# Designs tried in a protein design chat: VH-VL binders against Protein-tyrosine-phosphatase MKP1 (MKP1). Part 13

Target 1, 143 residues: Protein-tyrosine-phosphatase MKP1 (MKP1), of Arabidopsis thaliana (Mouse-ear cress) (q9c5s1r149to291)
Amino acid sequence: ECSKVADHIYVGGDAVAKDKSILKNNGITHILNCVGFICPEYFKSDFCYRSLWLQDSPSEDITSILYDVFDYFEDVREQSGRIFVHCCQGVSRSTSLVIAYLMWREGQSFDDAFQYVKSARGIADPNMGFACQLLQCQKRVHA

## First folded at step 22 (VH-VL)

Design q5 (from p1 with light chain G91S)
Fold by ESMFold2, last read:
Structure q5 (fold): chain C 143 residues (1-143), chain A 121 residues (1-121), chain B 107 residues (1-107)
Amino acid sequence: as target 1 above (143 residues)
Amino acid sequence: EVQLVESGGGLVQPGRSLRLSCTASGFTFGDYAMDWVRQAPGKGLEWVAEIRSKAYHYATYYAESVKGRFTISRDDSKSIVYLQMNSLRTEDTALYYCTRERPFQYYFDYWGKGTTVTVSS
Amino acid sequence: DIQMTQSPSSVSASVGDRVTITCRASQSIRNYLNWYQQKPGKAPKLLIYKASSLQSGVPSRFSGSGSGTDFTLTISSLQPEDFASYFCQQSYNTPWTFGGGTKVEME
């Protein structure tokens, strides 16, 4: 499912990433592919692609890339675009980045941002390492 | 004060190999993706390869024209980017530039002066 | 691949002239267009990024405009140090591609 989390942010898995019609029907203009080592950039003539190589592992460090991701999400918003953020299932990697963005942009706690994303996408479930990292970064992104 | 210095160019026969180096200074090398861009005599600029920083798992990307033949790598402790060029062809003849970019932005804000590779019988 | 077409290939101009260089993309690239200056025997230098943002240290006589497929670099009053070649480059999708260049020469 292509889950709308914010006016400019949609989240999902590879099944949606492969479906041009779903992407077009949701007005998607940009893609953030969290699993570039596995999933290709399916529709480069239709969408702007940026890729990451994230493992769904508690030891994966996502905090080092967060502000680059935030800048990209803000560039999309400033262009009145819509970004589809995906990993394989749209459960951990993609949702963790979106949770972090909401913490930064809206000043939400990790718990509030997670609940918000989970209400839009019920299967959202950052791995414990990502959750711990975002909790530890909460003061930094709110400062 | 950002400086990129390429070396390792030369004259080489088709089918042979060459290794280019790019020594970086004046910035935090580990924060940047590094790229090679080439310019054939009398031709335009062609992007060749990218290697991302440690935070991005050193992910690599290649132009289709060089994929499988060229390998980009980096040594953050020495602030050096390499381009290993195997199975060279005459169409690889060019001035090779080392350049840097910030993640997701893909504009090249600093360039080296380049090193010339000539592939000829 | 996204093809970038520059025009003109060359222009002869005098100091003080207004010079306009055009770049066209084969598909919409939104605002993902960058401009570079290259003097003979020298490395390229970034002038403009994201279609219209001026790189730090670049004189205000340089400006960029456009979005979608059509982009323009303007030099409002040409200076002696501006005689060079100029290239556009798209940063929308890989492979990153460049225009063929425009050489600005002294009359």
Scores: ipSAE 0.805, ipTM 0.899, lowest interface PAE 0.8, mean pLDDT 92
Fold by OpenDDE, look of step 22:
Structure q5 (fold): chain C 143 residues (1-143), chain A 121 residues (1-121), chain B 107 residues (1-107)
Amino acid sequence: as target 1 above (143 residues)
Amino acid sequence: EVQLVESGGGLVQPGRSLRLSCTASGFTFGDYAMDWVRQAPGKGLEWVAEIRSKAYHYATYYAESVKGRFTISRDDSKSIVYLQMNSLRTEDTALYYCTRERPFQYYFDYWGKGTTVTVSS
Amino acid sequence: DIQMTQSPSSVSASVGDRVTITCRASQSIRNYLNWYQQKPGKAPKLLIYKASSLQSGVPSRFSGSGSGTDFTLTISSLQPEDFASYFCQQSYNTPWTFGGGTKVEME
């Protein structure tokens, strides 16, 4: 349930987010909570939290927060930390942000980044709105 | 030039309400989170409340000492952030600063001159 | 909540002196620590962010160091305009909290 996507990036759902032992066993140091209006920051004494209030809707604009998220991912990497990115089920919101990061960081196409994430998190499935936004960003990210 | 100008402070009795305003200029207001930080006379700084930008769904956060009594809000069209203070207590007496904060960074790079709130019987 | 403890509460120094202020967190905050300067009757001013990054426009005589729980603000050579109060602030987790402050006074 705590799926390793990259060296410093893990993805999952609330079930993992509320399990301190799983997070600790995976060496998590930072958490990106994509659903702060639903899930609390459970363990503030143990992890650094950043929270988003993303709706799992095609109309949700994730492009407006991508660079802040990227900076956070890079901050974690530079600190040799590990970030756990979670939403409710680890299907759409969390995976979309990780896909976006891979597209930006490594210059991957949406398809390649998506397959990479899906290989680690089999249930990864960005909603159509998120997918479309990332595809539109692809041209800018690769420029 | 970035400017933050607070207003609305004054002398009130305990239990009363007061609304502070902070007018921002010199930057794209809607891209930043805004915070209120207060300083009691001769004392240190205390974070009060934060409201994040539209991109972050205007999420709000409060210090435990003001939770349930204070409400932070913003009007991006006017570049104003507000602090509605209800059920005021004597310990709320302070100079209230408006501050600018970049999302995810949580340092306060610009401050207003503050507006004084005095709660006394 | 994360408690921030500054020491000393006050320090007397002369122009040209090396001044060191310490900030301790009740738990590890990694490098999420900021420093502010506040002159009498003025609003705070950001000096350092992320423990060691100098804010634009701040003189190079100011420096920050530390990680985890212990942090230091250093003024390498105190100038007349540096007599002020200094505050640390953690940006690790909400609620954001400040240290109690350190007043740098003229000897």
Scores: ipSAE 0.935, ipTM 0.963, lowest interface PAE 0.4, mean pLDDT 97
Fold by ESMFold2, fold request of step 23:
Structure q5 (fold): chain C 143 residues (1-143), chain A 121 residues (1-121), chain B 107 residues (1-107)
Amino acid sequence: as target 1 above (143 residues)
Amino acid sequence: EVQLVESGGGLVQPGRSLRLSCTASGFTFGDYAMDWVRQAPGKGLEWVAEIRSKAYHYATYYAESVKGRFTISRDDSKSIVYLQMNSLRTEDTALYYCTRERPFQYYFDYWGKGTTVTVSS
Amino acid sequence: DIQMTQSPSSVSASVGDRVTITCRASQSIRNYLNWYQQKPGKAPKLLIYKASSLQSGVPSRFSGSGSGTDFTLTISSLQPEDFASYFCQQSYNTPWTFGGGTKVEME
């Protein structure tokens, strides 16, 4: 269930994050662990890790970190790498960051970016707070 | 201009404590992670600790050599980062630098001049 | 932990010389390699980040190259202010580790 969303962006949950063979078979080079307070960095010899401490809560603020995340995704793309973005289930936190990136990188509306991610990963479902935040910052990330 | 000014170093006996401070100016302090890096006499550089910004929930990370003994903290209202050093050992003798980095980058673009900690009986 | 090995430990050189310093990582670190200059009694100064990107205000005589495990810092024409120690540092995975340094000295 390592879901390919873009040439360099893959999304999933902890089950994929702890499976080296799935990560290797998908050519993963980098990991963004959205839940570093509960999921460890399983394979530091094989992949570059960066971690966030995001809760799956409507009150969690993701907008303040978006440009740092975008810069990291762009660094991976510049290197011809592939980044696996994960949280626990690959439903809300990881998909929200990828949706935001597509809004910024591709100029898509929140709704179009969400549908794009959902078509690649059917369980994608940002919590209401994340969805509201991305809608509110849509003009900002398109600028 | 970005400035980082460390203080609080000194000569102490093994087993004692010191608290280092680093006062920052010339940038939006709350947007950056802050680190401590040390340099023992005649040796290379060793990363010691990191504290992330508020946006990253002030997450902290430590080198194994100091974990459990050192605590990094920050006061964004005063633009100060601290290093509380407990149970000091002679191996902790070093020049301690305060450094700045943006999360995920992990290159240290600005350094203070350092404050010397000498742990000796 | 990722070990960073610098070579040589010391270089004796004259103004105008081309100086090459190498850094080797114990595993692939892709392009996550940074270079610092440290003059005696001064703090380290960032020269190069991400293997080859020049930090703002750094003279163009400094350049970096390499990827994977082997990296090079080159000073194309040594100037009097370039006599210093140089350190590499990996930013691939924690803990962040530094090379042992290379001292560039006047011959």
Scores: ipSAE 0.801, ipTM 0.897, lowest interface PAE 0.8, mean pLDDT 92
Fold by ESMFold2, look of step 22:
Structure q5 (fold): chain C 143 residues (1-143), chain A 121 residues (1-121), chain B 107 residues (1-107)
Amino acid sequence: as target 1 above (143 residues)
Amino acid sequence: EVQLVESGGGLVQPGRSLRLSCTASGFTFGDYAMDWVRQAPGKGLEWVAEIRSKAYHYATYYAESVKGRFTISRDDSKSIVYLQMNSLRTEDTALYYCTRERPFQYYFDYWGKGTTVTVSS
Amino acid sequence: DIQMTQSPSSVSASVGDRVTITCRASQSIRNYLNWYQQKPGKAPKLLIYKASSLQSGVPSRFSGSGSGTDFTLTISSLQPEDFASYFCQQSYNTPWTFGGGTKVEME
C-alpha cells in the first residue's frame, strides 16, 4: 500500500494519504500531493505538505516542474526526512515523478528506473505521455 | 535587477471593490509564483494569496480571511499580477505588498514597496 | 494555523552590540523558518531562509539557528543600518504565518 522506493521516498494513493497511522508507521515527515485540486492535505499538523495539480493525461507536461520536485526531494533527504509521494491510485503521476528522480540522482535509464520502481510497487504504470517525456529527457536529467 | 511595483490602492468605503496591480521586471516572470502579503497599520505581516506559474497550472491559494472575496490572477505577457478585492471590509485596510517565490520554497525573496488600501466609511 | 511568537517585542542596542532575537512556533516546523528585515517605510527584505541559510547579499554578521519550535536570529556586531524591525515567517504549511516582529532601536 505504502511502497518504499528509496531510503527517503515512499509512494502510494489516496487511501494511504488519508491514513495517519500508515504514514506515521513508515516515518513519513513530508507529503507531495500530486493532485492538490482533488485531494486535500489531510494532516497538516503532522506533516509538511507541498502540492501539484497534475492530470493523468498524456498531454500533461511534467518535465517543466521536475527540477523543483528534485530540489524538494533533496531537501527532504538532507534533513533526514521521508517523503510520501501520492496521486489518486499511486499508479501514474506519483510514480512518474519518482522514476524521473531516480534517473536524475542515480543516473539510471528510464527503463532501469521504471523497473526499480515497479519492483517496489507492482502497479506502477506511467501513462504513455509521461513515459515518452521521461525517455526524451533522460540525457538532460543524467547528472 | 528584480523590481516589483504595486499600484491601484486608495481610499474606499466598505463593500466597494479595488483592483491592485503589480508590474514585475528583471527576471523570467513566467517561472515564478507570485504572492500578495499585507501589513495593517502598526501591525505584523499577513499572507493573502498566491498564484503559481503556468507550469503549475496557475493554481491559486487564499488566506481564509479573504477567500471568496479576493481573486489573484496574472498576465504573463505583460508580467503583471493582479489582486481583485471585492466586498472590502475595514479589516482589509493595509499596505499590500507584491512578492516573488519559487515553487515549494515559500520564502519571499523580493518584495515591492507596497500600495495602500484604506477601507473606511 | 501555525502561530509564530517573537520575543522580545523591542530591544534597545548600540552599534557594536550582539543582538539576539527569538521566534517560537506553536508546533514543529522543522527548519522551515525564514527571517526578514524591515526598515521604516520600506518593504521587508529576506535575510535568512531554512533557519540558517544566508540570502545572497546579506552581510555575514547575520546568522540564524534553531529547528523544531525554537529559532534565533543573531546580529554579531550591530551596524547603524541594522536598526529595523525583524520578522520570522514559517514556510512549513499554509497559511504562511509571520511573527509579530522585533524592533531593534538605538539606545
Scores: ipSAE 0.797, ipTM 0.898, lowest interface PAE 0.9, mean pLDDT 92
Fold by ESMFold2, last read:
Structure q5 (fold): chain C 143 residues (1-143), chain A 121 residues (1-121), chain B 107 residues (1-107)
Amino acid sequence: as target 1 above (143 residues)
Amino acid sequence: EVQLVESGGGLVQPGRSLRLSCTASGFTFGDYAMDWVRQAPGKGLEWVAEIRSKAYHYATYYAESVKGRFTISRDDSKSIVYLQMNSLRTEDTALYYCTRERPFQYYFDYWGKGTTVTVSS
Amino acid sequence: DIQMTQSPSSVSASVGDRVTITCRASQSIRNYLNWYQQKPGKAPKLLIYKASSLQSGVPSRFSGSGSGTDFTLTISSLQPEDFASYFCQQSYNTPWTFGGGTKVEME
């Protein structure tokens, strides 16, 4: 259940995050762990890890960290890497960051980016706070 | 002009505590992660601890050598980062630097002059 | 932990010399390698980040190269102010680790 969303971006849950074979078979080089307070960095000898402490809550503010996340995704792309972005289930937190990135990088509306991510990963379902935040910041993340 | 000024170092006996402070100026302190890095006499540099900004929930990280004994904290209203050092050991003797870091990139672009901690009985 | 091995531990050089310093990581760290300069009694100063990017205000005589496990800092023409110690540091994974340093001193 390692879902390819873009050439350099893959999304999933903890089940994939702890399966080295799946990660290596998909050519993963970098991990963004959205739930560093819950999930450990399973394979630090094999992958570059960066971690966030995101709650799956409507009150969690993701907009203040988006540009740092975008910069990291671009760094991975520029060095021809592949990043696996995960939370616990790969439903809300990880998919919200990827949706935001597509809005910024590709100039997509929230609805178009969400539908694109959902077509690649059917369980994608940002919580209503994340969805509201991305709709409200749509002008800020567009080029 | 970015400035970082450490204070609070001194001579203490093993098992005692010290609190280091680092006063920051010349940048938007609340936007940055802050770290402590130490250098024992005649030795190399060792990363000690990190505290992230409010946007990152003030997440903290520690080197294994200090985990459970040291606590990093910050006061954004005063632009100060602290290192509370408990249960000090002779191997904690070092010059302690306060540093600023870029999010996710983890290079230390500005350093203070450091404050010396000597742990000896 | 990722061990950073730096060589040589010291080098004697004259003003105008080309100086090279090597840093080796115990595993691949891609381009996540940074270089610092430290003069006695002074704070470390960032020179290079991401293996080859010059920090603002650093003279162009400093350059970095390498990827994976092997990295090099080069000073193309040593100046009097360049006599100092130099350290590498990896930013690939925690804990962040430093090389043992290279002291560049006058012949």
Scores: ipSAE 0.790, ipTM 0.894, lowest interface PAE 0.9, mean pLDDT 92

